# Ledger of designs, part 1: VH-VL binders against Protein cereblon (ohgt)

Scores and structures below are computed, not measured.

Target 1, 230 residues: Protein cereblon (ohgt), of Drosophila ananassae (Fruit fly) (b3m1f2r157to386)
Amino acid sequence: LSRVPGVDYLEHILFPGEVLPFMIDGSLFDDEMPGLDGLIFGVGFPLMQPPEDNPHKLYGVTCQVYEKGESGRQLVFYKSRALQRIVINCDDIQGPPQYIARNPTSKCFSKVKILPEYFLPEPLKCVDMGSMSRFRDIPSMRDKYRRYQLSSTPWPADACQEYAYEEIVERARKKLEIHKIDTMPRCPIQLSFWLVRNLHLTEKMMRLTFLTDSVNTRLQLIGSTLKEES
Below, numbering starts at 1 at the first letter of every chain, in headers, positions and changes, except where a header shows other numbers; antibody chains are not in Kabat numbers.
F, E and O stand for the ipSAE by ESMFold2-Fast, ESMFold2 and OpenDDE, each averaged over both directions (binder to target, target to binder). V2 = 0.75 x the mean of E and O + 0.25 x the DockQ between their complexes.
[cut] marks letters that were taken out.
The coordinates of atoms that the task and the answers printed are left out; those that the model quotes come from them. Centres of patches stay.

## First folded at step 1 (VH-VL)

Design d0 (framework fv_duvortuxizumab; at its last look DockQ between E and O 0.01; V2 from the best seeds 0.00; counts 0 for: pae E 12.2 > 2, placed apart)
Fold by OpenDDE, look of step 9:
Structure d0 (fold): chain C 230 residues (1-230), chain A 122 residues (1-122), chain B 106 residues (1-106)
Amino acid sequence: as target 1 above (230 residues)
Amino acid sequence: QVTLRESGPALVKPTQTLTLTCTFSGFSLSTSGMGVGWIRQPPGKALEWLAHIYWDDDKRYNPALKSRLTISKDTSKNQVFLTMTNMDPVDTATYYCARGYSYGYDYYFDYWGQGTTVTVSS
Amino acid sequence: ENVLTQSPATLSVTPGEKATITCRASQSVSYMHWYQQKPGQAPRLLIYDASNRATGVPSRFSGSGSGTDHTLTISSLEAEDAATYYCQQYSSYPLTFGQGTKLEIK
């Protein structure tokens, strides 16, 4: 768990699916690690205030390195992609979140809990969307496979069936036309994260959205911002 | 830095088999979402996708050329191979290998080799 | 296959002007990608996922579109923008490219 130098994660919450270009000090990764490409690490958001029911939690995302860029003397440029939202028990890390905030290059190791995309009493499993993308190569199966994915994973299907989000999509589309963006993810989960960045939501709304463990609720929150601007 | 380099014969006779090697650096095909594809371009013509291989060894081929194409990889050597059988003068083109990225919304080629020119002639 | 038809085939514009290239697909495309190819060079990724600029791509380049109609726009052309531009999709199998649009600078 680290804050990556060169990127101000204190002011910007990262969402799954985002690409993260950053410079990393060579000390961030152990020399004994077999290659950095594919390495999964955690990025915490120390300034994100936890909900009242979780006062000792640190929120963040898992990131995977997928490209090694140019090297400086001590800093190497890497690209990674945020994968999943996580929560860390502060008792499991060295120092409180405030310590991490003051020491952005510090290395920490901790157990992490992957946050669900739909709040259910039962544990939820996450799906690797990247892996699923390969099935687009089946003729006319892209959307069908996505639907299959949703049906095979109980929480996404239930989440999608609970609320209609077509109206939200339409409002978002209209707003994004100003920016010449006419396409958006079809998957509700991806859409809920994608919209946060592309609609340039306020920090407050970003935090609320991030802390929301329901895709439907996220979309509703996002939708509410669209109504306010109309 | 991500780099790719194509290597293979510059000249192939008709009916012979073409074997191309793509050597890359700056990324690994063990990384989820990574792939390497081959694209060719006849002189003065458009790009044509041939094949690509994913990190998990899944393979895709251009349907029109599938019977002639074989793609494989050696992850440990950071190499991808393309074999094309029964070459014809119409197959004369610059052949590119490129990194295919598919961890997200779609599949695109974000880094390309410089290409290798293959001429099929008797 | 999903046939991508670009228009125009050739475009000649004056520096400083706006250029618009259209890519029409025979089937709906979720995300269109765009490449720039200069003479004697390999293609370069320009726009990915419809509207995202690749690394090092100037802000004057933008992508937009949905369904079957997609557009690459260069807001203010520079001499260095002379190239052939290709759209690409992989929403449908097989992966396909447009036929290309040659952009010439007057």
Scores: ipSAE 0.000, ipTM 0.496, lowest interface PAE 11.6, mean pLDDT 79
Fold by ESMFold2-Fast, scan of step 1:
Structure d0 (fold): chain C 230 residues (1-230), chain A 122 residues (1-122), chain B 106 residues (1-106)
Amino acid sequence: as target 1 above (230 residues)
Amino acid sequence: QVTLRESGPALVKPTQTLTLTCTFSGFSLSTSGMGVGWIRQPPGKALEWLAHIYWDDDKRYNPALKSRLTISKDTSKNQVFLTMTNMDPVDTATYYCARGYSYGYDYYFDYWGQGTTVTVSS
Amino acid sequence: ENVLTQSPATLSVTPGEKATITCRASQSVSYMHWYQQKPGQAPRLLIYDASNRATGVPSRFSGSGSGTDHTLTISSLEAEDAATYYCQQYSSYPLTFGQGTKLEIK
């Protein structure tokens, strides 16, 4: 397995927004690591480690250190926050044969690609406001209201996305503890990552939700997990 | 919908170079995890992987044929190209392009073109 | 290279019966993928990442296995299932396919 010293990544995927505490030999980071606002690390996950000589990609996150302290003469304690999903070409990794050693003796460097977060805004929230929304609950007007929705957005994709998003939030509120709901982010991108960790998803679902670039798809995958019976 | 279509010469003489074009729609080869590969199948024989190109322009070749193969892409035109040098009658086959999909470190093909038949004879 | 050996080479089954196709790898495979190829057609993805059915694939198709021994099972054969089936791995480079299993419906 490949790991950062002081951190056990066994079968855990670190999602953006999560806090990663770790300790490392201070001599390895004697100088500040290259980064925009502090020390930034690319982290690979053990369950995604490629076989030897496999030219496949290693997935991880960039981490920004927001707090550091001394825990002995040679150990430095870091608190970091995962920021962005990344992919690394294993051929681009420079350093020891093992990407992340339990006890590394030297630094490893690699070119990384930051993975985008795509979120399609839900047009129905703005377009449904007005005269036509008053017909939603009238059976004789349901066809006019439905046609209004269809004419305002491409069906079924946009309507299904709006429905899924609101329903997912509602289902999550019913399933989660009150103290956790109080910390739920309002930003859909951050919400998608927050939901993955707090809903205790399966390993397969964790992988699928981590690897999609579409926030809408990630939320729909989470929503499918919240559905008990069909 | 996702579609791929192969094009190229149907007949090639021994020692000549084969160039095939794969034109696709319904996805972008700039999307993370996406790739396009070339697979061939001689008449009545098994599938053989030739080459693959990833969204990040990373290229992989079958070691048995690597010296003869070049894969490239034009993302703006939704095209992937395969060049194979020094053609021989044993290279007679149906050549397929297919969309590769890799989440994590594994790789498989979820959509295939119809295939283009290439016959190598004098 | 990781050599994939399929057995049997040819399988003849009556509609409604169960068919099992095996794929034996010379090296461990984390996830096996399976394709169906009907005469005169391009291959079609059936199973990916060992046990996941591709879009539009009937529930009668299932994949299982780990390490060097993997199987594709068709629980209730239909006449339309007559085809050649291929396993594929990329747990190690280069990407390889099995030699194929021809399934005939009698």
Scores: ipSAE 0.005, ipTM 0.448, lowest interface PAE 14.6, mean pLDDT 72
Fold by ESMFold2, look of step 9:
Structure d0 (fold): chain C 230 residues (1-230), chain A 122 residues (1-122), chain B 106 residues (1-106)
Amino acid sequence: as target 1 above (230 residues)
Amino acid sequence: QVTLRESGPALVKPTQTLTLTCTFSGFSLSTSGMGVGWIRQPPGKALEWLAHIYWDDDKRYNPALKSRLTISKDTSKNQVFLTMTNMDPVDTATYYCARGYSYGYDYYFDYWGQGTTVTVSS
Amino acid sequence: ENVLTQSPATLSVTPGEKATITCRASQSVSYMHWYQQKPGQAPRLLIYDASNRATGVPSRFSGSGSGTDHTLTISSLEAEDAATYYCQQYSSYPLTFGQGTKLEIK
């Protein structure tokens, strides 16, 4: 449903939170493309293969321009930051996509779909308690409510480990320089992308971590790389 | 000049394992977006996709045959290998390897080998 | 599985005339690819991404269509065009080919 003003190609995977600098010919703008401060545009990763069951999709991110830098007479420098993962149906692409690193010379547009970020903080917090939920805020009933949560959880004990990420954070801190650790986000969604940016993952692992909508699964994938490096 | 050449046994007995080698030149499978696939054609019948492998070692298999197929590559030797287990007379076909491109949403075969005919017979 | 059904199965056409080969998919195909296979030879890519001609393919070959209905057209047949033609998709997993259309020149 959502449309961004422009879509370009990027030859590598870019994760939310990363900075994307680029240059563009100032003559490419018209009235329907006003000045770029605050502009949201898309970049697609044509070299990243989609999931096996969804092969005609182009994955990418939205980026927002936050700084107009020093300019030459013909080229204008911008800095942008990746915001959200997107998927593009290639049938929706209008115009010829070009690599952003080669200073695009034509306009390309597409409808994009913003991909979700699912995070389940702990299994007991997410259990549907039904009519029992009315007792959650009553102090005399809190012990019974907690015991009912434990007995009614749909998650077996082994599956609950998929959603625990605190040990992954501890292992990551042991491998990272202290100045990077000071910038580590507390939000699990932002943390999952931050970890990918700050660890040197293989191209295959970059693709796998990008393709999952489950933040919990993404963190477990990242954690698997830390075990091998320890 | 892009060339691909299939090699392997011309005759295989039922239940044996077939191993085919695709040796190619004029391109590198280390190039992003590059892939090599295997397609077969039984005598007088249509083309059937078997598997393909991408430059980053991602692999895709025809689900009807997936339990019998293994694809792998040796980028330094410009080779791609297909192993097919438990051969049956119905697997008698000409086997092709072919180069393809992918930008992660489509795949087609722009250069083909000449094919190698494999007969499965006692 | 996205089943590609080509029609007609066999087409016999006079040189200089137009031939039309259809490929109907059971699921939508964003871009159809087309191959030519002459007897005793490997397939040759003709059309990729629905409408782009491969290197060295004459301009008389064209592809068109969208969704489930796709067409290969040969606008002025020559004797060398006698071959079997296949459509191919990878808009859905797995990769599939049509059953083929045999084009004969009268």
Scores: ipSAE 0.006, ipTM 0.479, lowest interface PAE 12.2, mean pLDDT 78
ESMFold2 (binder alone), look of step 9: mean pLDDT 92; pTM 0.948

Design dA16 (framework fv_duvortuxizumab)
Fold by ESMFold2-Fast, scan of step 1:
Structure dA16 (fold): chain C 230 residues (1-230), chain A 127 residues (1-127), chain B 106 residues (1-106)
Amino acid sequence: as target 1 above (230 residues)
Amino acid sequence: QVTLRESGPALVKPTQTLTLTCTFSGFSLSTSGMGVGWIRQPPGKALEWLAHIYWDDDKRYNPALKSRLTISKDTSKNQVFLTMTNMDPVDTATYYCARDQYTMPIYGSDSYYFDYWGQGTTVTVSS
Amino acid sequence: ENVLTQSPATLSVTPGEKATITCRASQSVSYMHWYQQKPGQAPRLLIYDASNRATGVPSRFSGSGSGTDHTLTISSLEAEDAATYYCQQYSSYPLTFGQGTKLEIK
């Protein structure tokens, strides 16, 4: 159980769906202060490399308080759940800014932008990507091809995206406890974050899976980790 | 744990072809993002990248030596091979193989680095 | 090719002091990597993607910088830090290393 009163950043990466428990000194709240139930706040991760042009730019998540518990009369226990990936104090990302509390006890707000989740479920998309192989043999374009391959169709040789999805599910089933497997979501977006939360990934893989906006890429990166360890 | 080990002849005559083998364990070249590179270091000089090969069988060579180099892999045996033709005394060096990692760029260029290295094999070119 | 120039070429420092090694690239580098090589040994990865410490690397080592100027800093130097340090880029093909900085502990 982590204590995060007044803290707006974590030394580790939180993925959507992950629970962040915390305790607040109840003496800090008088009769006038509203309860924290349903409160949305932002959490940043210094582990993510700061951008060159803006040292205050942070990647993070929004968290929403969903449960209030009892930890003692003066200390109040709360449970929050990470919901969406965000970037904090940045205008480089497209979309309207949101203003979210910096932490559960803060009266200060940070400007954030919600990062999108893209998923390509169409089998025909796999065939169309074959033309990108032309860039594989051009040294200056090879990194672009590799990036594109990881973003859209990480393994063009694999016939169907549906097959890759089922393969990942099967590998996860063999590696994880039965109790956890019972809670595995069917939605690819939710599954990609669920897998990261329940698998022990290297710091590098956690960064890569967090930074990508492509669910397809995230699932494939996770799948590669399962393949290497199994 | 990740280990890499180079093997090949310690002595090569001028004009001959050098073939080096890198045998590794603790990872697979069937894993997305993984690769193996070859780097050499002449006595008392800096490191020089030669070639690398990745999980998708993509190959890249140092342009200065491209006409002389061939890199290949046997994924099932966890081996990567480097062949260098027309050896010359100036090619005398310690040859290393290393695991080549790819990272997703945040601000532009893709990034590659070598996180685990073999002990190196010394190749002397003399008549 | 993107030429990496390290400075100083040789650095001599006392144990407990801080050492700073710079790497200047002829073209912008998004991610600089740093390696340590002791005499008779293979290089060892210290820093990757500009500022991340590799597995097993002490917190004394840190990387910083962006664009054409990158820095490796070693705080509280120890005798075992005597080595040659190399920067490496792959923001442009071909992959290049710096010429090396020899760190000597007095």
Scores: ipSAE 0.000, ipTM 0.402, lowest interface PAE 20.5, mean pLDDT 75

Design dA2 (framework fv_duvortuxizumab)
Fold by ESMFold2-Fast, scan of step 1:
Structure dA2 (fold): chain C 230 residues (1-230), chain A 127 residues (1-127), chain B 106 residues (1-106)
Amino acid sequence: as target 1 above (230 residues)
Amino acid sequence: QVTLRESGPALVKPTQTLTLTCTFSGFSLSTSGMGVGWIRQPPGKALEWLAHIYWDDDKRYNPALKSRLTISKDTSKNQVFLTMTNMDPVDTATYYCARETVELPIYGDTTYAFDIWGQGTTVTVSS
Amino acid sequence: ENVLTQSPATLSVTPGEKATITCRASQSVSYMHWYQQKPGQAPRLLIYDASNRATGVPSRFSGSGSGTDHTLTISSLEAEDAATYYCQQYSSYPLTFGQGTKLEIK
């Protein structure tokens, strides 16, 4: 478990990689504005159902301030980026209430559990379409293929899985603007979150893709949405 | 801090077998995505890729030299080995090992390129 | 084999000038990298995936291109930039390097 300085809530789901801009009004403080560069804080999503065995836990993300935006005389704008999925234990929060505003200057701390990202080769539907082993022989294709594996390699299921992911990427490209494609990550973990952030998904699909620890499952869920709409 | 260092004989006679060791620190070949490659450079000539090995024991060889090359690793010792049989004077070169994974500024993202190189070990093949 | 041809073979420039090195591949390249090698030293990664600067590489180095044509540009050249520069493709086996471009600073 990690501690973060304060936790705020959002009415929508924020995925890793997404920018969370926020504004602080200096007039709300009795003294000068605190320095926020590099600050890590927690953001919770009260609209997500808590884990079944613990109703006092809240799903969320950690965010880190990376840039001071445009600043007026009293208003200061900041940019932060979501980094990791977390579970927040509401019973361990210390200090003043932090669930009311997107204010990372809180001195409150909450114990959080960082949720892991697994990317194991999971069975996908394979069709008889000839040799798929060629994907392992192409270096540019191999880095996607290899990043999906953390242990044993079943043959030829891995080749079918690589083909399915390439289809998902191609279908997504048809729906995305060119400038967004230039920012597409090659890591499957970040790609899965990037796709959710840049595609118009239903609230149900956003919840399902956020809650899964399996990158392969997340990509399959995204792929099913793209298949229905294409 | 990531470092790699090559070791092996400085002199090899024609027809003998060359064995080179790459010892590294600052990363592990048990970590998913990590790989180590071997590249050589004859005096005054361009770089030539020889072979690479990844964390999952995936191995690839330059087809021009494949029959002569064997790459292996000892993950527990942070070492990668390259063996080249039937050495010839034309194989005289500086041999480099390099980490074949670039850690990107965004957490969890990587790409494949030779990002950190050893200093190289010079191998001369002569009678 | 994907053959990489660099132009020019040798380039001589004055400090403060701009140098442009091109790499033409015989087959389309998805991932092109650039390396700098100073005399007596190991190569150093400068640019990965066509346009991304490696850690610690000065902003005066930039890469561009796609497909078969890629370019390395060095703006505001400094004496320390005298070196041989190599392109390298990571799109097909065997992995291949260009023949190198020797950059001399007058």
Scores: ipSAE 0.000, ipTM 0.419, lowest interface PAE 18.2, mean pLDDT 74

Design dA4 (framework fv_duvortuxizumab)
Fold by ESMFold2-Fast, scan of step 1:
Structure dA4 (fold): chain C 230 residues (1-230), chain A 124 residues (1-124), chain B 106 residues (1-106)
Amino acid sequence: as target 1 above (230 residues)
Amino acid sequence: QVTLRESGPALVKPTQTLTLTCTFSGFSLSTSGMGVGWIRQPPGKALEWLAHIYWDDDKRYNPALKSRLTISKDTSKNQVFLTMTNMDPVDTATYYCARTYEMPLFGDYYFDYWGQGTTVTVSS
Amino acid sequence: ENVLTQSPATLSVTPGEKATITCRASQSVSYMHWYQQKPGQAPRLLIYDASNRATGVPSRFSGSGSGTDHTLTISSLEAEDAATYYCQQYSSYPLTFGQGTKLEIK
């Protein structure tokens, strides 16, 4: 279980990689404004109601402050970035939207569970022929190596998962402006969240893509949205 | 369900000390971010914030009245107390307690659930 | 002290009409809160952080504004909306309320 020094409720879903700007009013402090550089805090989404069995659970993200903005009249602006999906234990809270953590200046933190991001590496690749790769560059063995490669390659419908991933990336390029495509991550985990952030998805699709722990499933859900283009 | 209820004397003589009690249910002041504030309203006039107290015993007072006010809590009994010294006829008002939140990121302070109010009259 | 001035002081409207109440702050306010108070009752939170409706508040209530000028709008007024409305700020200490706007339904 991880601890975060502050949790706020947000009306919409925030995905890892998104920037969350916020403001703190120094006039409400008797002493100097607390230092928030590098602060990690939690943000909850009341709209992501968990199953009835756990009505007090709240889904959200952790955010980390990375930049201090210009200060005006006791107001200090900060920029934070969402990092990881979390579940917050809300057993002590009556109805959203409710705050569930201490001030950053306090010693106490709310406990959260960090949700994992599972990515299965390209499951339908060619069979690893490490022992046979030694023969690839030997002329007398080239035909044997080629035949092993062809007989071991999953050519039928089973190859669809690897090709679907590449196809999803190409479909996304057609919908997005060039300047956004230039910022596209290479890592599949980061790419899955980047696609959600940069595509105009329905509320239902945003919920489904947030709730899945499987990067492969998230990419498939995104891909289904891209296929429906008219 | 969240409920708050104020209690205290209906009549106070000038120069005396007023003590009010807020008893609540449906939430706890052991929960991070939770707080209770006191607001008063003289007959036919606007609302005036007096003080608030949070789960970690952080206390804030209206500067105009700070020297006269003391706020405290008993977390185990779900009670918050307000003491105001040297009462004057101009302090005649309905006194409310209300639930509030400390939002460290935004400094948001709003009152989402209020008690029914208790009327305090200051006269000789 | 950030002084909040509401206008109008009193507003009389017919059921089904739209009412607009303004709150002007002496200092900039990023977010404004709004409360409804019926005679003999405690205030009720309507709008928090400028534009968010509190739990159980009908959709006909909406808030808008930034800086020094903020507005509460009630579309298609109902008889039950007769009350005094107050704005509140937290952008400076102490917390302050407006003087109130009395809404009367004819």
Scores: ipSAE 0.000, ipTM 0.419, lowest interface PAE 15.5, mean pLDDT 73

Design dA7 (framework fv_duvortuxizumab)
Fold by ESMFold2-Fast, scan of step 1:
Structure dA7 (fold): chain C 230 residues (1-230), chain A 128 residues (1-128), chain B 106 residues (1-106)
Amino acid sequence: as target 1 above (230 residues)
Amino acid sequence: QVTLRESGPALVKPTQTLTLTCTFSGFSLSTSGMGVGWIRQPPGKALEWLAHIYWDDDKRYNPALKSRLTISKDTSKNQVFLTMTNMDPVDTATYYCARGTVEIELYGSGTYTYMDVWGQGTTVTVSS
Amino acid sequence: ENVLTQSPATLSVTPGEKATITCRASQSVSYMHWYQQKPGQAPRLLIYDASNRATGVPSRFSGSGSGTDHTLTISSLEAEDAATYYCQQYSSYPLTFGQGTKLEIK
């Protein structure tokens, strides 16, 4: 297994919508370190072995910091949320190079391909950090928003509103507590990730659902699991 | 101080393969964000981008010429190579190598934006 | 491919005057850069990302614009500014350059 520079590794798979909390020793920050509020960074999953044709390809997610809290004099607590599935260090992608910082304290970057999903939220606006001696030239935000708009393009309203939601809810009630059912999204993309996050799936099923690009296929795989009882 | 210098043959016969070397100093292609590209300019014509190679060995080629181009690097020797097959008189040009800079967005992404330092260029004439 | 068209093709001005060069793209541009090339020399970066001056570039050079239309302005022209100027875009591969504007000083 080849290590990809600039990527932080997690022992488990994160799906879009999951919270990734972390702490940073505040003494590690200097005046040149950018603020972490709204930071988008990449996380890779060695549990998902790369395809045999490309040993350097690694699957992962982008995470965005949305909350900051102080925990003791030197420790700063952050909450981030996984947003999009990505492929890290993919040599066959076309388009402009995209680089995601590893671990919020690192300035090392790796090339990533964002796997498009519809109905994803627009990226948070970056806070203007002013001048930085090493990274004085900040690229235009237009390219970033254009890429996110492509990945967040909505599916037709009828496809999102009236697939077999009521049937899935009925099956989920057999395995999940009522208060969790109340938070169940109707949009099929969000629902597919929500179900993975709230059901206790096997490692094999977790890998299959993460690697599936088709939301319909992902929902069918999960639906089949809900239909059968342990 | 950053410098780049191109080297290669001044004369190439039609159908032969051209190999150019770019030797540089003042930076390393092991440094995240660094890249080197090749650009050519036929006499009296516009600049044409050919290929780019990045610190992570990511390679980009002009689609119009991709089947004829190969870009590679030797990071330890600070060298980048360009090979172009099946040379034609229309390929007569001055060939430049230049450092490509990836601008780093402060919030975790970067884009390739510009070429800040160029070599002096090497002239290649394709003639029988 | 994103085609860049520069105007004018040739510009002749007197020292101390202002020169304006425009670059029009066939598709919207994420990043526009400007280069100066003197006869027999390699191009030199002047402006990157529409409006930022490169290191060592005199303050009389400025860039502006967005989308499909960008402009390079040289205030108070000096004899040493005689050169061909090129715009270059990056929004997707391949990278493309304009055809160049030749600036002559009388």
Scores: ipSAE 0.000, ipTM 0.433, lowest interface PAE 13.2, mean pLDDT 73

